# VHH binders against Flagellar brake protein YcgR (ycgR): the designs that were tried, part 133

Target 1, 263 residues: Flagellar brake protein YcgR (ycgR), of Thauera aminoaromatica (c4kar8)
Amino acid sequence: MAELSTPSPASPAPLDGGRGDELEKFTLRGARQILQLLQDLITHRGLITAHTGGGHSFMTAVLKVDEERGRVVLDPSPDPQANRRALAAPRLTCVTQLDGIRIQFPLVGLGEGQDKGRPALFAPLPAEMLRLQRREFYRLQVPLAHELSCLLKAEDLARKPVEVSARVIDIGAGGVAVVVPTGAAEFVIGGTLPACRLALPDGEPIELDLEVRNLNRQTQRNGTEQLRVGLRFAALPRAADTRIQRYIFKTERALNAKARGGL
Below, E stands for the ipSAE of ESMFold2; O stands for the ipSAE of OpenDDE; V2 stands for 0.75 times the mean of E and O plus 0.25 times the DockQ between their complexes.

## First folded at step 19 (VHH)

Design NC9 (from LA92 with E102D; framework vhh_7n9e_1; at its last fold request DockQ between E and O 0.41; V2 from the best seeds 0.72)
Fold by ESMFold2, fold request of step 20:
Structure NC9 (fold): chain B 263 residues (1-263), chain A 119 residues (1-119)
Amino acid sequence: as target 1 above (263 residues)
Amino acid sequence: DVQLVESGGGLVQAGGSLRLSCAASGFTFSSYAMYWGRQAPGKGREWVSGISSGGGSTAYASSVKGRFTISRDNAKNTLYLQMNNLKPEDTALYYCAKQDYDWGYFSYWGQGTQVTVSS
């Protein structure tokens, strides 16, 4: 194998949960569990969004696990600036999905090198991986053509009510994720948004109480900063739950039928 | 590097008050939501409160709502927690935390400041 660069020293960030210990039960720390999950990502050719800080990210994949050296091998970005940001970052935050399950893990000590004569990025195996494996965490990625939206009843800088219309990017039994322009409202993990309105393609909008569970920052092509807001249904009436599950099921069937018919 | 320095803890009788401070450096404080968490002896760390980057939205754990008030002074890069009507179960090491917009949750805990509430 080619000589590998020494990973850059970096200060590790803790994997604290959004509200204390709530994520600890979904955190894998065993070496065998971590190796198996990384191998699953390789086998299923999972695409990973690697966040480098400052709202920047790039797409990558785990190419292999070097068990002998205790390292993962990642696909470098074709964008040289993205690779420079990754190598300079104290941590990569890797986010992906496997069979509808959200997976996140940090990589520290990222280095540059070659794998079988091709450029590659290397890092020690992560000490932890988050795997959100519960029914309420399953998320359907909403097709853009469906134009699902949620009217959020949030607060401004003066703690006054504001309404923000947000596009829904994923939906599941336990909540939604939406995208909002940065600065449209004030959000904080644990914040509650009462009486929001979720617009599904059928029927009248559903009134829902929502709670902020996570906040991610992303920069769009035009340089506009957006905030991804992960929201939990605080109290989901049975009728609303039924409509949401029906939407998910119908959409999955339509997507699967299109994929089979297109083969 | 990011640095968070907590202060203001101490020993107080039940029903008393304390004001915690968190001095922040190494990042643009006004661009980040901030949080307080705590760790009681023999327990895991738990979230207490959060405040949005501009201060417009706040959130509290049910156990402290109505008794604790989170605030921030973006000009001084300082986060505060006013703790009133303290109870013995509030005894813990208190930490501040910074939003991690890549991870999606909060991270970076300082050394903490001890709050001890006697009955």
Scores: ipSAE 0.770, ipTM 0.942, lowest interface PAE 0.5, mean pLDDT 85
Fold by OpenDDE, fold request of step 20:
Structure NC9 (fold): chain B 263 residues (1-263), chain A 119 residues (1-119)
Amino acid sequence: as target 1 above (263 residues)
Amino acid sequence: DVQLVESGGGLVQAGGSLRLSCAASGFTFSSYAMYWGRQAPGKGREWVSGISSGGGSTAYASSVKGRFTISRDNAKNTLYLQMNNLKPEDTALYYCAKQDYDWGYFSYWGQGTQVTVSS
């Protein structure tokens, strides 16, 4: 009876070993820089995914920076269990984005309390914050059953406007990857696709502008060639960002639950 | 083997114009998006412009938008960059690049052509 070693949930692929030197260039350690970046997160009301370990995470936001006490104030999860996990974790890994740049920072020494009579989480200021210029956003592989699509407004070879319905294969805070039939439209890196429509399962399509960031030709198992188009969200309204983040979070949670045999 | 040969660079005064050319060989030129990049002294290489395989879509860096025009002649396997209203900050070695559909980005192959804009 060969014990089918259940493949350990794929630890997020180590950020590919870009030379240690490159990571240092993107690491902020200056107190002023850290404070400024945290303040920017507050100003932009950036949603943060806080990882507590064991494949668990919750959505939060920086509510306040208390410079006098040297601490950051976070929005607690509406899920009491998530908050308990966060408080029990030796380290919280916070991931967010600002202006399409991935920001990652650790928090240690998390505590609970009240800020102005409201429940809040508190942590000492991070010693370092990683600001990755390279848009390597974590991307959720979209389950096929969700049938996410994006209506692309592009141009054909004759520069005639065309609409292409593209399947979304992955989604992250910074953008989507889609697949289109070869020859369906003309694409170029740096090109803008205005007024596209991203269809999420939870409601009406989101209208957004997209920028082409990469182009890959892929051959399907059936021998058909497709174009994978990596697209960045060029101008994402806050409401749209919230919906996208919610979708990602919900989907990840469901996938993790399934992987644990809970569904 | 893929070959890209840039030409048309030179010395020009601020406000002047140049037209760069890139002669492509060793691949089906009409099947690839093409790009221009540049590298100023002491700086990294930066993307300048791109054009789709058929020429139906174009893109420009914000720094050159409205001044530069990318075009292509697929029959001649040639990429062009018309540069108008040149500025000293446009001084750089200009490179032609080919889309790499396996990697997902573009690759530079040529030696570049020097553009120098005097004040």
Scores: ipSAE 0.886, ipTM 0.967, lowest interface PAE 0.5, mean pLDDT 89
ESMFold2, look of step 19: ipSAE 0.737; ipTM 0.935
ESMFold2 (binder alone), look of step 19: mean pLDDT 85; pTM 0.856
OpenDDE, look of step 19: ipSAE 0.827; ipTM 0.943
ESMFold2, fold request of step 20: ipSAE 0.748, 0.752; ipTM 0.942, 0.929
ESMFold2 (binder alone), fold request of step 20: mean pLDDT 86, 85, 85; pTM 0.865, 0.861, 0.861
OpenDDE, fold request of step 20: ipSAE 0.880, 0.864; ipTM 0.968, 0.959

Design ND1 (from LD83 with L100I; framework vhh_7pa5_2; at its last read DockQ between E and O 0.64; V2 from the best seeds 0.76)
Fold by ESMFold2, fold request of step 20:
Formats: C-alpha cells, structure tokens, sequence
Structure ND1 (fold): chain B 263 residues (1-263), chain A 121 residues (1-121)
C-alpha cells in the first residue's frame, strides 16, 4: 500500500487554531456547498473523528442530512462516556478525509433524541466546512538519509543572535517541522525568523522567512531533550514553492518505488 | 467476494432463547448499517431490527421490541441477534442484510442465505 511508503500527515487531529487566517481561503460557507459535501460523506461512508476537547475524541459518521429540519444525524458512540463528553462539549470538531480531501467542520448545539424510536445524536447543519486538497495538508516525513536541514536565524536566551542548523523532520506546502536541542535558541510562537535557509538535496538552499507556529518538547530514548519547532513559510516565492513541491513529489515517488520493488 | 453468513438457528421451545450470528466478509463492515430480516412460512420478508455502522443506534419492529437485541462487533466483522422469550410466531428464516442507506433502513443490497429458527413444543 502507498501509505506504508510515504508518511501521512497528522490527519486525525484538528488543524490548529493558530492557522485560522491561513485556512479561511479553504473554508466553505455556502449552504449548497455544505449540503453537497455532507452528502458526499454519507455516500462514501466516511468515518469521522469527533473531538470533544481535553484530548478526547470518538468515532462517528454522518448518517443523514435532514435538510427539512436543518440538521445532521450522527452515529452515537456505543461508549456512554464518549456520548456524555460530546453532549457536554460546547463544540464538536469533526475531522475526516474523503477521496484525498481533508474535511473539518464544527458542530454546535449537539443533542440526543430519537426519530420514531431510533436514537441518534443531532446537531444543526454546520455554518462552515474546511476542505483541503492533499497538497494543502500533506506533510512528507523526511527520510533521515536526506539530511534535510534548515539554517535558522534566531536568538539565544540572552537575546543574542544565533544560527541553528535544525534537522527537518517533515515538510509540506505550508511549512516544515524541525528539531533542535533544547536551549539552542529561544523561540516564541508568532515570532518571525527572517532569511532562514532550507537545504534541499539536488539544488541550492532556499532562502525563506519562517514563522514559529508551535513548540513541543520531547525526550529521546537516551534521555536527551529536544525541541520540535513547527515553522510556517511566510511569503513563499513561487520558485521556492515549486522546488519544495518537486522535492516532495520526487521523494514520494522514490519511497513508493521501494515499496513496490519489495526487495 | 462480499458475503454474509448466518448461523445459530435451530429448534427451541416457546419462551426459549437463541443467539444468531452473521459473519461478514469482503467489505468494510463498520461503514455499513445492518439489519435482520425474517421470512415466516407463506409470508413475505419482515424487517426485524437495525443497527447503525458504529453500533450506537438500534431499532426494532414492534413485534420483537423488548425481546430481541441487535448488536455488532466491528473488530470481528460480526452481527448478532439475541432472541429471548421466543414465540411460535417468530418461526422464520432469518437473514442478515446490509442496508444501502445509513439511517433510513428498508433497502438492502446484500443478503445472507439465512438461518432457520423454529419455535415449537
């Protein structure tokens, strides 16, 4: 299967709220578009991960779009605790994929009830649905052999300039994730790192501005601490975008060929 | 090949119990709603029970409500019908059926071959 040869992006988790402005152009708000997309989920039997907050989620499906009542019908969980969390949540964040398209939408006002004795969860139709093509959400897990690195122009804890060569662990159309030793530099969410250099194989490094979007500390098996830094491309030139997409496509093709070759 | 195979039928006294099983293969079981349907001698098919794809919603014909319980184990690709307090009127060939629609049941595209339930003294 192609999924075994190329890593999937972090598809089940909701896209983070710090990307809200970036995602507006992929957000559907037209009633007809929303109804059509929900019906496509039903027709293709899409399974949905519904996030209730606090790191909790459950599997569900859209069973019906009741246009006359202006609501969706969801499959309740057989786990009563999951249903209680869903009903208590101010908002249910639904995430799924359909035919290579990532779909995310909120449901508010979730309730339980019956239709002629048949129990279900019900919610008003969502007012918006996020719809992303694979290119727009896909993150290639970079093979270690590629030694993909990004030179970051940052500051240390004393606010002194420091350059950090960071290993790139994933890359997509919108950015990279890198790892650095804890304490190598000070990063702040929302901060901009100008004139960083992304080193791709088979070409000259790309100069680009990066914005810090997330920070996660991690401890390796040997006890060393590292910082995972999520970085967004700011104002990426078309030539740089083309180079990045070419790298992603070529790497996916190479990984898929190894999986098919079965040596 | 898409298949539904029922088992667990047999002869039982009135008031007795049986548990029917339906093994599903060749399709993604947990993305389909499922039903039990029965055919009594000389009668047409009668819908008996429904269960939603992930198992959170169930429904029953009035004639079996309170006596029969539908369930599914999506890890084992198996549908069940627990039948309690059986009556002679429950005598029928019982079919496992795959619903075309996820919510509005009544149209089925795949059926098993059935398992016979006979309730007599």
Amino acid sequence: as target 1 above (263 residues)
Amino acid sequence: QVQLVESGGGMVQPGGSLRLSCAASGFTFRTYAMSWVRRAPGKGPEWVSYISPLGGSTDYADSVKGRFTISRDNAKNTLYLQMNSLKPEDTALYYCARDIDLWDSGKFDIWGQGTQVTVSS
Scores: ipSAE 0.733, ipTM 0.900, lowest interface PAE 0.9, mean pLDDT 87
Fold by OpenDDE, fold request of step 20:
Structure ND1 (fold): chain B 263 residues (1-263), chain A 121 residues (1-121)
Amino acid sequence: as target 1 above (263 residues)
Amino acid sequence: QVQLVESGGGMVQPGGSLRLSCAASGFTFRTYAMSWVRRAPGKGPEWVSYISPLGGSTDYADSVKGRFTISRDNAKNTLYLQMNSLKPEDTALYYCARDIDLWDSGKFDIWGQGTQVTVSS
């Protein structure tokens, strides 16, 4: 019975340089964001596959983040050979998952040492962390307490311009879903709503163009009918995209913290 | 249900050896740091040894350094303590404990019932 050598997980292909611009959207470079994500890995007890090159990898975990020294403490492999390879590598590529999101980050300058008499691997804090959220489909359910709103520039049944303040119920990188009172405006699938204003908690409303993608009538528990409108961001400035992403990330973190009993 | 069950304790003469085992269930064992703690008669609890989730980092109390070895088999969800050169002072109830933190030791959220180790002539 030939032991089918489970093919060594292929070294993650170097993120081809051409997709660089798209990956930048998912790359965290802020020190605070990086620290938070590393702390999240600790909190969730995430196991990390550290690639040392040449098709070699070992399992590790972030044991501690030492902010004062600007370093991460990693669990050494029980395999001394793996540790030797890791220490000899000019760069580690760390891969993990948190809440179904793939996280990838480089570590450079790995060393061995002791902290409080315990052996560990140490590396400077990563300069960047890639968080690959399947953005295309991910929608954050907006907490009711945030009271996000979108001012829709639409038309009524008489084609008269109307402004409708809509509650945002979910948000993603590609758009928002909102609820409006039935009859507040006429929406056409594929239609564009220009110069709408999305209100985020962190500052001034974002002006953007929205495309109507879907319409769903919903009956509330109280018997009132509402219209759910799915909207795509038709033209989103980079600065606006960044703000939206920041909001989503911050909110997800807060929700997860609550779910863990931390708030 | 989260559970730790110690075994392998007993009576041994000074200079003898014992191997303790702790079977873990109800949680992802490989993602937790684990410790051994002991309680001697009339004394408070004493931390004995620590092991990291993957087993690459270990630590020992000075009283047991060079004599005890902590290890783990994550595939079997089992923690071990090899005790060599046992002394009467090692007589205690030995507990397997789950560390709350991965690196900061001294706080535990889950304990076993303990296994008795008696070192006597």
Scores: ipSAE 0.889, ipTM 0.957, lowest interface PAE 0.4, mean pLDDT 89
ESMFold2, look of step 19: ipSAE 0.668; ipTM 0.878
ESMFold2 (binder alone), look of step 19: mean pLDDT 85; pTM 0.859
OpenDDE, look of step 19: ipSAE 0.883; ipTM 0.955
ESMFold2, fold request of step 20: ipSAE 0.693, 0.726; ipTM 0.887, 0.894
ESMFold2 (binder alone), fold request of step 20: mean pLDDT 85, 85, 84; pTM 0.849, 0.849, 0.847
OpenDDE, fold request of step 20: ipSAE 0.873, 0.877; ipTM 0.958, 0.958
ESMFold2, look of step 21: ipSAE 0.679; ipTM 0.885
ESMFold2 (binder alone), look of step 21: mean pLDDT 86; pTM 0.860
OpenDDE, look of step 21: ipSAE 0.880; ipTM 0.953
ESMFold2, look of step 22: ipSAE 0.691; ipTM 0.880
ESMFold2 (binder alone), look of step 22: mean pLDDT 85; pTM 0.858
OpenDDE, look of step 22: ipSAE 0.886; ipTM 0.955
ESMFold2, fold request of step 23: ipSAE 0.723, 0.732, 0.708; ipTM 0.894, 0.900, 0.890
ESMFold2 (binder alone), fold request of step 23: mean pLDDT 85, 84, 85; pTM 0.851, 0.848, 0.851
OpenDDE, fold request of step 23: ipSAE 0.876, 0.887, 0.888; ipTM 0.958, 0.957, 0.957
ESMFold2, last read: ipSAE 0.722, 0.707, 0.672; ipTM 0.893, 0.891, 0.871
ESMFold2 (binder alone), last read: mean pLDDT 84, 84, 84; pTM 0.848, 0.845, 0.847
OpenDDE, last read: ipSAE 0.885, 0.889, 0.888; ipTM 0.958, 0.957, 0.956

Design ND17 (from LD78 with L100I; framework vhh_7pa5_2; at its last fold request DockQ between E and O 0.55; V2 from the best seeds 0.73)
Fold by OpenDDE, look of step 19:
Structure ND17 (fold): chain B 263 residues (1-263), chain A 121 residues (1-121)
Amino acid sequence: as target 1 above (263 residues)
Amino acid sequence: QVQLVESGGGMVQPGGSLRLSCAASGFTFNTYAMSWVRRAPGKGPEWVSYISPLGGSTDYADSVKGRFTISRDNAKNTLYLQMNSLKPEDTALYYCARDIDLWDSGRFDIWGQGTQVTVSS
């Protein structure tokens, strides 16, 4: 009976120093913002995985934010060994999710004590909290109920210009994935599709240049072949970026609200 | 539907022990703090014990401290109250209650129907 070594939860890859600038955009450092996010974690009853190092972690929650003392109150583990490891760790890496957004923050200076006679773990307020909307990597799956379309200006096999109306299946800050009928146009990875039009629900279509990044043939359940085309925004005006971001945010919020049963 | 169902109550002699259970359903149990509250005949509700969502923090009323132990099994969505060294003064209807706040006790949004505990010689 081969003991299936449960793969040790991969230590969160060290935030590679070169992506530091990109991470800064998602890093909250303001005291008020940090307090608000911690309060949001309490309100939404977010469970936190606290990593103590060495491949060890335990589940916790923010029970209270003590603004007067500048500290967070954490739920101790029911496992005394986990608490000992936590207290011995120079730093906790806390990971959680709120509304589908990964949140990561360090806690340093962890101690144990009592608040109002209740045992708890205490840490100073985090100096920073990372809200990894990996905008670059986050792809919102476009709900079928809210169809987005993209008019692609491409070429056919004869290099004749053709316009293809494509359904957008996912959208992110960096681009879209679309589906087109097989044979509707010829796409070349690395090729640019100029002056395409992305239709959003909130107004006029956005004109933009798209770069083909990937191609994937998919067979539908009905046996029909479709081509999935991954497209990068090659040049996106700031106003267009803002609209896309707003759409993503609004749609994500709506989906999350629906998933929560409207609560 | 959100529901709490208490069980394990009964009649015991002074010095006896009981273990109460509360089965939770309809919500994410491990994200809520839980409490036991009791109501004796002719008296108002009295908070008995608190447990944090993950069970790492517990609290007790002075009247039951050292005699009662609150615990939870989040995998079973069940809250427990081990009651030892029972006294006639512990005679009450015992309620499982969901705390509104994670840390501040005293506010509850969901209650069970209660289980009767009677301590009598």
Scores: ipSAE 0.888, ipTM 0.955, lowest interface PAE 0.5, mean pLDDT 89
Fold by ESMFold2, look of step 19:
Structure ND17 (fold): chain B 263 residues (1-263), chain A 121 residues (1-121)
Amino acid sequence: as target 1 above (263 residues)
Amino acid sequence: QVQLVESGGGMVQPGGSLRLSCAASGFTFNTYAMSWVRRAPGKGPEWVSYISPLGGSTDYADSVKGRFTISRDNAKNTLYLQMNSLKPEDTALYYCARDIDLWDSGRFDIWGQGTQVTVSS
């Protein structure tokens, strides 16, 4: 049943499972909410990327919600191999976006059949649907001119405290990605960095606890090794969250205005 | 400016074949189900065939099953109808139609001007 892994094409990728606990508050589980959201996908003609595992996906759409039978009707792929992968998968992860709202939901128990002689794919209604506004998944690429930095309170290889000033390369509602020289500190996925300081242009640095979510080694053009560190914000005060969202909003508006101005 | 433009009609002998094309513009083609509808002389419209937005599901009127094949090329915004084993009863003006519904077909909001298919000895 396992499909050969392939590089993912450019498409809306599922949010990583490592964000599952933080996403629970955006997860719809009420039957009426789920039916309404599926109907909204039909009404707005939302195209869906259905991920079948192993880096494979196909495009589909919800054609109908059959409330009486408790199922959705999906557009099969014109590619028979995509349909076979979908039917063999224990779970489809469906991803779509309507007007800046990201929608993600699982389908289990997918089958093929006909409705009034017309072939389609069918699945029971999802038990849950994730609904995120853009702020909940968007990552702003930080302009170099802003020189955003984050002071990390980490440990070296000998487990002694060190402070590392790291350049922020992207920022979103849930965290930042930073770069540091290789060897500047020892980072462990799942580890907590307490009392770090995020420097935004519009005021005093924000003190916050960070959790290491991912690490990626990079070699720059000049041969210098650096480490990309993905960091999740621990519980943020509302004021800190507001400042981060304000920075993102203002920066994106400024970048969009410049692009339209043609300079 | 939403438009559908049919082409490929003509005169053929019984048993012949034709391929109709429908060029779509002014809307996001791959988010709509599409149909072919025909009007024979002195008769009202008759639904002929349906295709789902991404092309994975097709359906046909009983009168054309096994002889006609609907398809679409979403990269070229084009709908097709391959018509084989044509009969005099297939003589009609053929329209490309955009379906308001995605599954429960029967309501069409945009039509082309049609392309004439004439099957005669």
Scores: ipSAE 0.693, ipTM 0.886, lowest interface PAE 1.0, mean pLDDT 87
ESMFold2 (binder alone), look of step 19: mean pLDDT 87; pTM 0.873
ESMFold2, fold request of step 20: ipSAE 0.647, 0.670, 0.689; ipTM 0.871, 0.877, 0.879
ESMFold2 (binder alone), fold request of step 20: mean pLDDT 88, 88, 88; pTM 0.882, 0.883, 0.884
OpenDDE, fold request of step 20: ipSAE 0.888, 0.874, 0.877; ipTM 0.958, 0.959, 0.959

Design ND3 (from LD83 with T58K; framework vhh_7pa5_2; at its last read DockQ between E and O 0.66; V2 from the best seeds 0.79)
Fold by ESMFold2, fold request of step 20:
Structure ND3 (fold): chain B 263 residues (1-263), chain A 121 residues (1-121)
Amino acid sequence: as target 1 above (263 residues)
Amino acid sequence: QVQLVESGGGMVQPGGSLRLSCAASGFTFRTYAMSWVRRAPGKGPEWVSYISPLGGSKDYADSVKGRFTISRDNAKNTLYLQMNSLKPEDTALYYCARDLDLWDSGKFDIWGQGTQVTVSS
């Protein structure tokens, strides 16, 4: 009997590294906080997906926090190949959930050994752990039928004002991702786009200041190039936040109802 | 409700083999460390073997090391003990035990009824 690695959609994938600064406010770095969260995983018997790179992962658990030695004790895989991958990896990215709270943390310096003759995998305590509520990491994939758009007030190469109507492809509590034709405007990572307008299906557009967080070029099947622009809400009044959260909740429930009716 | 049911015991000659099984139900088996514990006639309980929740770590008492092998099938909610080269001193009632502690054995909260193993000529 071997435990199989499961890269399937049922296993949590690590969060996107391109939004690392955005996650800093949810990152625990205090030694007491880290020890408590690890102990909570032990107490609640949380199973962990440990990602070893190259699309490989294995299931594990924290068996003990060894404070005297400053390390965690992990359940090795019954699959020796998974253990060899883990030991060869420069770091493990551990992902799990505890009562709907997403937890992610790195382990570096993984080794094999024994404690009083009992074999396990060992790693130093992580220096940081992410702890996110669903609201803080969820991105709704916007249905095409909603035709959600955002009017961006940007500049061209010559610093002349341009307005670009961009289709919103995903939306979350902290921002949106949009697509625009390549060359429609110049975007600078860290740049601020004031007084943009997010159009939700019902109600007046929301006026928002946006900050450019990432840019990714994409080439479509027909050779057309577009730019995926990740945008953070710079300041979000409570009323605007409420409207966005209601949209996300209503749309997600509608999509879930469709999936149940189709299951 | 929560149950552990041992089976596979019996009478065997010295040097023989037996395989014990423990069927678990009523709880999430793969999130618990498990142990085999035995009670010989006139003796107190003796820890025999440990297996971690996902099966990657195993440990044995010195008296059985090299002769006994613990294993688990989490898909079937079953714990096993393969016993080889049996000796008369292995004669005991064998229990599977659920451990509340994932690493340091000793907080066994649920036991089965046990299965008798008798090793005699």
Scores: ipSAE 0.784, ipTM 0.920, lowest interface PAE 0.7, mean pLDDT 87
Fold by OpenDDE, fold request of step 20:
Structure ND3 (fold): chain B 263 residues (1-263), chain A 121 residues (1-121)
Amino acid sequence: as target 1 above (263 residues)
Amino acid sequence: QVQLVESGGGMVQPGGSLRLSCAASGFTFRTYAMSWVRRAPGKGPEWVSYISPLGGSKDYADSVKGRFTISRDNAKNTLYLQMNSLKPEDTALYYCARDLDLWDSGKFDIWGQGTQVTVSS
């Protein structure tokens, strides 16, 4: 009976330094964002795999976030040897999933202690948390209540410049889908719409260039025909990208909170 | 349906031992902190013991420290309370409870029906 050597969970490959710039887009460094994500892990009761190095890991959970002391409370392993390894490690690499999104964060300065007489592991708040969302394909369905709009600079059938205020129905890191009245403008797949304005709730509209990627006619329940236009961000400033990502993250969190009965 | 079912209670003489079990169903047991709470005749509920989701953190009321041991088997969805050196004062209905919070114990959202422990000569 050949003991099927359960393949040692491959140490997460060191995020190769060259992909560093792409990973920065997925890295949270803001204190509030980090606290929120940790709280989300608590709320969702997420189990965490903590890697201690040398191919060793143990299961843990964030039990509490102590904002006043700037620390996380972790569930110790029931294995004393795992805890010893963890405490001896200069760094823990914590890996978990929340809503299908991989989350990875380092913990440095792990210690054993007590809070209110209860034993636990303690670490300072992580300086960064990586949230690996397959951004390329993820589209947030925009809540109707947000009333996101995009002012499209397009042409009509006569090639006359027209401005169309379009409702944003979904948004992602790579673009938006909007709905417009049929006949409001002529859209050509592969065509560029320059100097459009995306209105987000958090400030002034974002000016951006959009590329038409798809066109779909939709009939509403009331029988009215609308045109769904899929648009790619052709040129997006870094600041704009950051704002869009922030909006998506905030909205997702709110939706998830509501789904959990918290609001 | 979320359910907790206690067992293992009974009558025992002072100095005796009992092991309580609590079978959990209807939820992901390994992700919840669990507690034992007891109610003695004519008294209010008393928290007895706490255990974290993975079992790495345990806590006890002063009245039971050194005598009681809480444990869990997440593979079996079962919570345990080993009670040694039992005293007449330990006579109570013992409840298994699911903690609402992972760390701050004292609030519970799910209770079992309880199991009676009687310590008498």
Scores: ipSAE 0.889, ipTM 0.958, lowest interface PAE 0.4, mean pLDDT 89
ESMFold2, look of step 19: ipSAE 0.749; ipTM 0.910
ESMFold2 (binder alone), look of step 19: mean pLDDT 86; pTM 0.871
OpenDDE, look of step 19: ipSAE 0.883; ipTM 0.954
ESMFold2, fold request of step 20: ipSAE 0.765, 0.768; ipTM 0.913, 0.915
ESMFold2 (binder alone), fold request of step 20: mean pLDDT 86, 86, 86; pTM 0.864, 0.864, 0.865
OpenDDE, fold request of step 20: ipSAE 0.873, 0.877; ipTM 0.956, 0.959
ESMFold2, fold request of step 23: ipSAE 0.783, 0.777, 0.771; ipTM 0.913, 0.918, 0.914
ESMFold2 (binder alone), fold request of step 23: mean pLDDT 86, 86, 86; pTM 0.865, 0.863, 0.861
OpenDDE, fold request of step 23: ipSAE 0.875, 0.887, 0.885; ipTM 0.958, 0.957, 0.957
ESMFold2, last read: ipSAE 0.765, 0.777, 0.768; ipTM 0.914, 0.917, 0.912
ESMFold2 (binder alone), last read: mean pLDDT 86, 86, 86; pTM 0.864, 0.864, 0.863
OpenDDE, last read: ipSAE 0.885, 0.884, 0.885; ipTM 0.958, 0.954, 0.954

